# VHH binders against o26223, part 111

Target 1, 191 residues: o26223
Amino acid sequence: MKLLWTSQHIKVTVHIDGKVSKMDVLEAIKTRRSIRKYQDREVPEELIDKILDAAMCGPSAVDERPWHFIVVRNREMLEKIPEVHPYGAMVKDAPVAIIVCCDSSLEKIPGFWVQDCSIASQNILLAAHSLGLGAVWTGVYPLEDRVEGIRRLFSIPEHVIPFSVIPLGYPAENPGTRDLFDPDRIHLEKW
Below, E stands for the ipSAE of ESMFold2; O stands for the ipSAE of OpenDDE; V2 stands for 0.75 times the mean of E and O plus 0.25 times the DockQ between their complexes.

## First folded at step 9 (VHH)

Design k23 (framework vhh_8pnl_2; at its last look DockQ between E and O 0.46; V2 from the best seeds 0.00; counts 0 for: grease 25 > 24.2)
Fold by ESMFold2, look of step 9:
Structure k23 (fold): chain B 191 residues (1-191), chain A 120 residues (1-120)
Amino acid sequence: as target 1 above (191 residues)
Amino acid sequence: QGQLVESGGGLVQPGGSLRLSCADAGFTFSNYDMAWYRQAPGKERELVARITTGGHTDYADFVKGRFTISRDNAKSTLYLQMNSLKPEDTAMYYCAKAPFESYIDYFDYWGQGTRVTVSA
């Protein structure tokens, strides 16, 4: 509920926080599922901006932030992705996809970029889920045929490494939640 | 194969029905998404149906409406009810662990298969 009040000279606007419902972070982590079926509904540019803002909030090795993102909406290009990336078959049905890349010229500590791009990729999934979208991480790196195929398709230079392709859209499926907590994976004080 | 065992295959006439079962003696059956695949003579193995731990199902276009995948987590058993069978359904049928949350296309473990023959 938004409460608005005005007087003859001064207007007062009261914002009721209870009207803006946002997903709790633990709920988002526990309920996020890989979504491979999408409605034929466009995703507003402002949601993509919010998702990429979230992607860039992750920590990185020595704050190197080596990530770059290619936003793909062109139907012809989306339809070509499965030709070089078989696991990305659902991309042809998605309204948009994000390609997460590492720019090796931004690396400050060699060898940690995979962790950096993994963090960004997971943040994309969580942010999309929190905004009512569904997404799936389809692995590109380290599968060399897929890396070279995506690099060629999007004219990505040699010093930039495509890491993942993440199609997203409003979901057309609901896989449900899972309870995967396993106490045997927890070790106190030592192995 | 001590963990995934398919059964219920056999010879059936066109239009007939079969119910395939896949038993998993492993711990934590309820923690795995599961799938049925089939392989006809001279063809590649192809997905028939998938079911998540929460019961969400997904079917190949050629089988939708005729087959139903289901699971009984208490009995650690996966099922495929096949109705209105056609000669084209003749194949070896396999169950597999098919996790929906994998970011690579890898299937962890296969059974030995059960043969389905639909004779004209």
Scores: ipSAE 0.361, ipTM 0.681, lowest interface PAE 1.9, mean pLDDT 85
Fold by OpenDDE, look of step 9:
Structure k23 (fold): chain B 191 residues (1-191), chain A 120 residues (1-120)
Amino acid sequence: as target 1 above (191 residues)
Amino acid sequence: QGQLVESGGGLVQPGGSLRLSCADAGFTFSNYDMAWYRQAPGKERELVARITTGGHTDYADFVKGRFTISRDNAKSTLYLQMNSLKPEDTAMYYCAKAPFESYIDYFDYWGQGTRVTVSA
């Protein structure tokens, strides 16, 4: 058990030994950070299943649930992702990555799939964090070169749109926490 | 948009030391991760060091314990203490707001830079 001290004296207990500590939702949201360095340690399939379950629990436009997930563990494929995704350099060092995609044929209202996949992606990040893993959202859509690069690499059909690549692993860095609360962004009743 | 202003650069001999400063005139400094970058002539800009809002630090491999990044939130100032300087450290040094929580590529929130020259 490693105690991480944040500048706000928030004790985050990271169970390194696979014991899933219960983290409440507010704690998960507040303490989550993008993690881009990972231990040389495999992520159990059970944790990935829990993360994917969480990914599918979010709302979507008219409950269209357009999301699909590609789980990538193959080392060769992970190492190729940075070639088509410059911001995905850390993916090569992760034991696993999830590619969030949209099946456009499932879309009921045009354009909302971006929100749907965003919700799914964020749930992946939060779930991962709550389970003691580190993850980072690397944007694919709407950058055409990245979309097509990922499409080609993973043989994704034309009607399916890759949206994000999310590498996951046990954290090998501690970026601390941020306080981003800004009262000036809150308006009461009117602007 | 707040302006980052770097200072502290200069000419030093190999083995010498410099302390760079970056003053933030407009940003909520304490709420952002910060970083130092450098760009040598004919080379790409590279990360030197970063420091998170929580005070956690990370360094490029070439630093090898020679540099220390720190911040003073009360003064809205970022520092880079550089010891044991080498000719290879000659570059323009930039302070940047580091969007480490971005889901896309880093944007260049740079100051004007301060020049560091290491020469016998």
Scores: ipSAE 0.218, ipTM 0.616, lowest interface PAE 1.6, mean pLDDT 87
ESMFold2 (binder alone), look of step 9: mean pLDDT 78; pTM 0.797

Design k24 (framework vhh_8pnl_2; at its last look DockQ between E and O 0.42; V2 from the best seeds 0.00; counts 0 for: grease 27.4 > 24.2)
Fold by ESMFold2, look of step 9:
Structure k24 (fold): chain B 191 residues (1-191), chain A 120 residues (1-120)
Amino acid sequence: as target 1 above (191 residues)
Amino acid sequence: QGQLVESGGGLVQPGGSLRLSCADAGFTFSNYDMAWYRQAPGKERELVARITTGDSTDYADFVKGRFTISRDNAKSTLYLQMNSLKPEDTAMYYCAKAPFESYIDYFDYWGQGTRVTVSA
């Protein structure tokens, strides 16, 4: 009952609309691409729940788990994001976006929250991809004008730092894969 | 080896056509998303067209329907076919590796460019 389908718009051999599949972790990592064009199709709440569950599975410094997530589906709010976050222009076309934030009151060791939120952000990208969705990480922190703009737009308290904005949806593009392995980046035993 | 050399520019009349080429001497040319940018005097550099490793294409609104980006991975060459040229298309045209996977907007490297002049 599982359909295997290929298309000019999809490089992978699996059907991305109504797909029921299990994706290997290495396959997900190698085939994930930044997606900036989305179908006019809602993303079920169930999939967002799975993505956020995955986001929270990452390690964090001393298990501090400083992350908070704002799920944005409201059309007016999505359309306002590019006004304060120019790299997030595609967000206005997405059915949903996730804002990854750090609550600094949860920090146990200062300064590691950037790594913590980066881990959560990457997990969001991989989980979305494994569920047949496309996403892109658009950087907010440490660009002060973007941090303040997003904070203002979403009424984010001063002790909470917006880190990234991740629009997502069913993909309307297929960028293809890249082979980026570079042996010159590998140093055995010493530099 | 990342060497980007643009060519094919020149002087044309409005309504004319040009084909720009960009050569990359790297034998792994197919591993990169590629783009054409342009910069008119006194203006910011702007994206014209891009093509991914999977041959998906994207065009700026101002050039849609008139330009076609393509690539030949065997020749390590990127092309921009420009038709129905307007005086507003006058600019220096640059080939670049597109930072498609960058989570921040940043321009790192491009070639010397090829000049396109559209004048009556």
Scores: ipSAE 0.468, ipTM 0.718, lowest interface PAE 1.6, mean pLDDT 86
Fold by OpenDDE, look of step 9:
Structure k24 (fold): chain B 191 residues (1-191), chain A 120 residues (1-120)
Amino acid sequence: as target 1 above (191 residues)
Amino acid sequence: QGQLVESGGGLVQPGGSLRLSCADAGFTFSNYDMAWYRQAPGKERELVARITTGDSTDYADFVKGRFTISRDNAKSTLYLQMNSLKPEDTAMYYCAKAPFESYIDYFDYWGQGTRVTVSA
């Protein structure tokens, strides 16, 4: 049975009309792309709430849940982020950004907070995509200049570590599909 | 291993124009963000322009609307149209490829460069 991989151009018909079409998890994972251009359109608070809910649903080391989230909508602050985060140039054009942080005082086992915050960040990306939004993960940690820049800009306490900045908005670009599957990276039973 | 090959550099007078090309051999060109960098003698390499897989563009402040980055995925070619060239634009220009879906602003592959000289 020749699985004809028909490259079905999944036209993500973003139904503009408020009905969030339910995207299944595999579709969200496979079709998600980094979006760096956004429409001049506000993101409803309800969608941000759903995204943040998703961000907190991931696992963490011994359930430490060290993550905190700064939701940024202020235009002045969004415009300042690129000054301290070179990869964050697109943030100035986003209607909202989420800064994922770690409260180190909540860490139970050293070093796993990076995984915890990564899981939270990825869930933000997937949730955003499933809701018809575009987002991109812009890495902050472990780059010291970016960490300190974001810390200063948002008055983040010393025990809290900024991890990622994720701008979100309705997509104004179409990067197409991605193919990341590599069977050579799969090993059966042993290396 | 794929190769990026730049072309189109040369000597031009101030106010003149050049069109640089970068041909991709061996990559799935359409899957990668691309950029132009330049390096003047004695200076650090700096970003000139970036283009995403979705055709979003970003330019350095010094460009000021003079340059246009574009791509032709069918030809696996990146372009930089440079107008109103200034002596300060004299540099080696490099084509670069970004990693796929990177959360870090990093380019992992570079061409050999093409020299642009702006001189009266």
Scores: ipSAE 0.297, ipTM 0.663, lowest interface PAE 1.2, mean pLDDT 89
ESMFold2 (binder alone), look of step 9: mean pLDDT 78; pTM 0.790

Design k25 (framework vhh_8pnl_2; at its last look DockQ between E and O 0.50; V2 from the best seeds 0.00; counts 0 for: pae O 12.6 > 2, unsure alone 64.6 < 65, grease 25.4 > 24.2)
Fold by ESMFold2, look of step 9:
Structure k25 (fold): chain B 191 residues (1-191), chain A 120 residues (1-120)
Amino acid sequence: as target 1 above (191 residues)
Amino acid sequence: QGQLVESGGGLVQPGGSLRLSCADAGFTFSNYDMAWYRQAPGKERELVARITTGGSTDYADFVKGRFTISRDNAKSTLYLQMNSLKPEDTAMYYCAKSPFESYIDYFDYWGQGTRVTVSA
């Protein structure tokens, strides 16, 4: 048995299937926070590969899997993102960002791609968190000025829709967890 | 459900100080990230400072070390200590639950605000 420590509570990690789990899935979901401050530290390509593998594990409408990912490490390009995407100001400070896109030519049922790319985007956040990284989802779609700006910046073709920009890196902040369970949102049997 | 009430604004000379307070009657204050925003006449509302449930803080560039955000969860109160005030800091100041976890930059839940006027 191995112990993992956080600033807010003590955890015990159990060895499962011959390897050490970095984080229980329910813990990952509850403790994941948006991270906008990053250490000046390289993120290994292996971790990005694991994150993208996780992104592609999500369900999609009729298994259409419409997602594409642009991995951005080039400093000049990262510094240009805030010029067309002001909410992504922290991207200039990130060692890497992932742009989640929909290729509309892969849609089997029109319009469900938003759910599909949202699932992929959330999986990126959770996987990054489980690997000791911090990330934040900065919305692009459906804001047309941001969609146009990101499409132009990365030469994204007309049939491909940039959905989100997700900068990530080793965190330089700890926002803490929130206890936002609201029983008034739960309806048994009917509204 | 709680209601945010800002106070502590006023008229000060350049270089002066003010301490803004924001009281929340809500039971769950400690479960929310909080922020101060401001809006000068003719300008958009802008973030001044935010503080998470875990106490991590972030400040707008124009603050440049002059302001300090803090919270007292036991009193359900948010504070902004404002030092070395400049005429450019003249604005209505608003307390809000921070949209820290929002994936878009739009979120609009404000009280009436407290007015800060810095005049030479």
Scores: ipSAE 0.478, ipTM 0.730, lowest interface PAE 1.6, mean pLDDT 86
Fold by OpenDDE, look of step 9:
Structure k25 (fold): chain B 191 residues (1-191), chain A 120 residues (1-120)
Amino acid sequence: as target 1 above (191 residues)
Amino acid sequence: QGQLVESGGGLVQPGGSLRLSCADAGFTFSNYDMAWYRQAPGKERELVARITTGGSTDYADFVKGRFTISRDNAKSTLYLQMNSLKPEDTAMYYCAKSPFESYIDYFDYWGQGTRVTVSA
């Protein structure tokens, strides 16, 4: 049993068999931070499965569920991602990355796929955090250079749009806490 | 959009010290990662130091322990203590704020800068 430190000094117990203590959903949301430094430790497949399960549980427009996921563990490929993603430097240091994509052929209503994939991406982040992992959302869409770079690198078909690259691993940093509540962003009844 | 205002720059001799300040009059300061950048004449803007909301710091290789980035959330102020200054540290120094938590390495909120000149 290992204790992992997450943001705000939350201790997450991770078992050798990939079993972890459950985190409250509000706690997961509030304490999640982008993690860009990772331990030299492999992520069990069971955790990735749980994360991907969570990724597919979000709502989508008219239940179109347009998302696809590429799970990348190959070191060579992980090391190549920063070459096409200028803000993806940390990916080379991660034991695994998930690329969230949209199959445009699955769209029922045009344009909502961005929301769908965003929800999926966020669920990945939350699930990862709840499981004692660190992750970061590196945006691909809508930046054309990144989209095409990732497309080319992973031989993604034209009808499939890479949306985000999310490296994951056991955290090797503690970014600290944030209080993001802003009452000025809350409007009652009217603007 | 918030306004960042740098101060504390000036002329200093090699080996001297300066303390730069960046006052944030905009967004909630404590919610954002901050950084110092510098740009020397004829050179590209480069990262000097960054500090997360949690206080974690990172420095460029050329800093070599000479500079310290810090923040005071109560004062909404970012600092850069610069010691053992060298002529090559001469530059315009800019304060930056990360607009997105997920993009800590992407800063697009900048101050006007404060000039640091290190000369004998």
Scores: ipSAE 0.005, ipTM 0.262, lowest interface PAE 12.6, mean pLDDT 86
ESMFold2 (binder alone), look of step 9: mean pLDDT 78; pTM 0.798

Design k26 (framework vhh_8pnl_2; at its last look DockQ between E and O 0.39; V2 from the best seeds 0.00; counts 0 for: pae E 2.01 > 2, unsure alone 64.5 < 65, grease 29.9 > 24.2, SAP .759 > .668)
Fold by OpenDDE, look of step 9:
Structure k26 (fold): chain B 191 residues (1-191), chain A 120 residues (1-120)
Amino acid sequence: as target 1 above (191 residues)
Amino acid sequence: QGQLVESGGGLVQPGGSLRLSCADAGFTFSNYDMAWYRQAPGKERELVARITTGGSTDYADFVKGRFTISRDNAKSTLYLQMNSLKPEDTAMYYCAKEPFESYIDYFDYWGQGTRVTVSA
C-alpha cells in the first residue's frame, strides 16, 4: 500500500520495500527536517556506513579532516546521554546515535575545526534523510557542561572535542516542510 | 520576527466554548511549528496543543478531545477551538512559534496572551 501523502508540493515517495530510492541532492536539502521521534526499528549497519562515508566527504581547512565519529547503539549509553545533554532527550528513543568529535592534534589551522565538524554533521543529516532516516543535530560544543559530560560518558581523551550528537532512526513523526528562501538576504555585487 | 497577537479570550460558563486566535504580523508564519500554552495563577506554563508546519497535531493529556488546534497559513493565523470548558481551564493562553530546526536549546516566542475564565 503506497501511502501517497499528497501534501501539495513535495511527493515524498517512501518506498516501503527497503529499496532506498535515490534522492537527488537538492531534494534532500529542501525536504530535510529535524526528526526527534523514531520507530522501534533498528538501522542497518550498511546505512550507517553510507552515512559515515558521506560525513567524511566534505571539505575541511587545508584538508585537515580532523573529525572522528563515535557510533552508539548500546541502549544503556543512549539512555545516559540525556543526563548530560538536556537537548538530547530524544537520543534515548533512537536506535543509534553518532557523536561527531574533533581530534585537535589533527588541526592545522586553529579554529577551523568547528567548520569542519559542522560540514561533517550536516552531511550526516542529509545522507540520513536521503536514505529514508530521520536525524537531528543536537549541539554539544561550545557548551562546556555538555562537552565535559559527553567526554566523561564516552571516555573521550582531552585532545578530542565532542562537537555534536546526532540521533538517527526511521521517522515516527512528520514535521512537514519549510520554505526559508528570503530574497532580502541576497545582495548583488555589494551590500 | 513578527509580533504574535492573541485574541478570543473571555468569561464563559462551564461547558461553554471559546475560539482563540493568534495573528502573526510576519510573513514567515508557515515556516514555524506553532503551539498554544497556558498559565494558570500560581502554576507553571504548560503546553496545550502543538501543530507542525505539516499539519500534525499534538495535545496535552488534559485536553481529552475538547480542544482543536488549527492554522491558516494564508491568514498567518493560529486557532484554538475550545469546547466543553471547565473551571480548571481558567488561565492566560499564549501563542508560540517554535524554531523546530534549531540545533541548540531554544526559547519559544510568545504573544501578550489572552485570558480565559471559566466560571459559573
Scores: ipSAE 0.341, ipTM 0.681, lowest interface PAE 0.7, mean pLDDT 88
Fold by ESMFold2, look of step 9:
Structure k26 (fold): chain B 191 residues (1-191), chain A 120 residues (1-120)
Amino acid sequence: as target 1 above (191 residues)
Amino acid sequence: QGQLVESGGGLVQPGGSLRLSCADAGFTFSNYDMAWYRQAPGKERELVARITTGGSTDYADFVKGRFTISRDNAKSTLYLQMNSLKPEDTAMYYCAKEPFESYIDYFDYWGQGTRVTVSA
């Protein structure tokens, strides 16, 4: 299938491999796993663009869209992240990481940016998975030392809050699928 | 919540073998990624090995080739086969339900531990 971009963008034709375009969304949600081992293989810029496009499609409080993304490919910078983010040790082994940030100057309703950036972060995970990549969300906010450490490393201004660091790459592990449906969590009409 | 009970520790000579077991009384064992951790005196607890629900395994650099993690979901039991033991393997060994899908690293489901002592 060929796609013509909207009048707000240049016209582009894209040839879509039927196998990539055929993944059911429920399958993607059920089979996505946190991936912490990556192949020594570069992730094309075009895939990162697709992932970030997906990240920006999520809803946000009053459509405030407070998110900003830092794409990190520089080896030295990736190796420094664990120095301020100890639970993100696998980041040094990833070919690329995405830092999800909130620009607080874009907030319309204080405090909802956490939900907004969580939505963007989950969309990154799902989009990466749909493209044959593996990713993991490593938490930064609200841990003060991590927030300040990441802010310092990437020269992030004080009104911008780093929320998560998401390393990604072609997976070198397969955690398998899960059957996690629990009917006891479902309450009809009332608790 | 479920309780994890480790067993199989003991005193062994260098080069010896031990097989650790971890029984889970919980009915959801097969839904958890599992791990072994260890803590030597004066050191922080460290990962030894982990195994996912899908059977993928991951080992700390110091134990690859000597230890094998496995699971039996029907018996709700996790295992660690420890071969070629060295004095530096002396530690308390803990079984854990691994929070593989956690976006923060906080897991409160640990066993009581089983002691492994490897004497020169």
Scores: ipSAE 0.311, ipTM 0.661, lowest interface PAE 2.0, mean pLDDT 85
ESMFold2 (binder alone), look of step 9: mean pLDDT 78; pTM 0.787

Design k27 (framework vhh_8pnl_2; at its last look DockQ between E and O 0.02; V2 from the best seeds 0.00; counts 0 for: pae O 10.3 > 2, unsure alone 64.7 < 65, placed apart)
Fold by OpenDDE, look of step 9:
Structure k27 (fold): chain B 191 residues (1-191), chain A 120 residues (1-120)
Amino acid sequence: as target 1 above (191 residues)
Amino acid sequence: QGQLVESGGGLVQPGGSLRLSCADAGFTFSNYDMAWYRQAPGKERELVARITTGGSTDYADFVKGRFTISRDNAKSTLYLQMNSLKPEDTAMYYCAKNPFESYIDYFDYWGQGTRVTVSA
């Protein structure tokens, strides 16, 4: 069954002046891109709160909600992140970054925290995009050097695992849209 | 990083004219909708005019045919011709860009603005 995905360019209206974005969830998902260039403009706390609210709305295994969030605005700290994260160069240019962490003591079932924190991270990206911000997921876990680097830098306890670093800001680039639909990745009933 | 740089502001008498320019040193200018905003002291930022990639224009109600927004894609420059200026037009004028090709009615500005003062 050739799913005729018509590449419909979804035009979305985004209001940035304190108005709640009316972006449709499918539009947000389809049009979201990684943004690695940011304006020299502060992100209002209100937007960060909305993003974090969204981050906490995702499901988690047996409702364990193991996530914690470090909101980083300090310029010195932002500039240090690239030193321990080789693919986090853009973080130094962002006005704010969110570090998603797992408190392992909150795990009810071992190992599902990765899924939980992934969902939280993706919700951060989608929420940011819907609010007119650009963001990118920079992976920390499961790379030990990055995990330990971020841990040391932010004095994160041993039972807490840094998972991702997500810089955010008003976008200063337009990577364009892309169609990633691949029918070959869809299997009906059997592999 | 793309930067918008406004110019052309100044002091002008009522009834006078100014032409504002916005130079885009960022990503491909022609692919994005552009706009002019202004902010008077103690007032909120407001849209003055917008122009699409296709050249369609829209103006705020207060413009009343006095201003014309245009673009030169070859020069990556946005313009605002302002005629019949009034004291109430006194404001900082900002150039704005829609950073997303897939979005409408989303504008941000990177420049410091250009000040327009209309006074006798």
Scores: ipSAE 0.000, ipTM 0.276, lowest interface PAE 10.3, mean pLDDT 87
Fold by ESMFold2, look of step 9:
Structure k27 (fold): chain B 191 residues (1-191), chain A 120 residues (1-120)
Amino acid sequence: as target 1 above (191 residues)
Amino acid sequence: QGQLVESGGGLVQPGGSLRLSCADAGFTFSNYDMAWYRQAPGKERELVARITTGGSTDYADFVKGRFTISRDNAKSTLYLQMNSLKPEDTAMYYCAKNPFESYIDYFDYWGQGTRVTVSA
């Protein structure tokens, strides 16, 4: 890694010897697919950091930002997730998973945290995709048994609500692109 | 998925063939990835084959080479051509619409499905 000096006495780390492919945001949205098969390959911590940074960039109701994230890499813990979260069966095969949670003590307007955590969850999917990773959103909330199971498994306190579990890794499948545009869903001026 | 109707199951000898159909009523069929699942008695439901809107296919390891998933968008119908059937293929077969992009599993019931029995 080469360190370059910038104006105003700010040191910035710049990648000189490597290039990271950047994906246009519209391309990322259109080509992102739910990925449930992963290569036997670790995901670098720096990519998880970038993904969580992106997750926290979303808007939230009155800027309440109620989200918290649990990063799970421990194999035994990943194996236990499907026992309490059946839709998360592929999590046991992922190198890492992110649990998106709401801290209800941060809510400023009750009930909007679902939108807030949904925005963060979708940003995780898009950021992972743009970095060459595959991910899938597996729903936890509002299914009470799944919420309780995940809370117990990760020692999540009573006022924190696990919302989604997102396994991710380098993809081992390619489902292809879909054309989902439906003009009949567009209403001009009125319904 | 109460809007999907599976058919074409039946009794067949080992080595035989069946073609399953899944009719989609009330939705724009061409906009959806589709899949076949099966559930044998006492076993968990498992993915058999999937096909994307673009026609890309993927198969479970246990059925590769014997089954072919296909779709006819003009007829809003999904197919599973099953050749070289084995007794272990005996199960209820279900179709599913857009199962891969759903962030929640379909509830404990896929509809009635269509029964395939391969008698030894």
Scores: ipSAE 0.364, ipTM 0.705, lowest interface PAE 2.1, mean pLDDT 85
ESMFold2 (binder alone), look of step 9: mean pLDDT 77; pTM 0.780

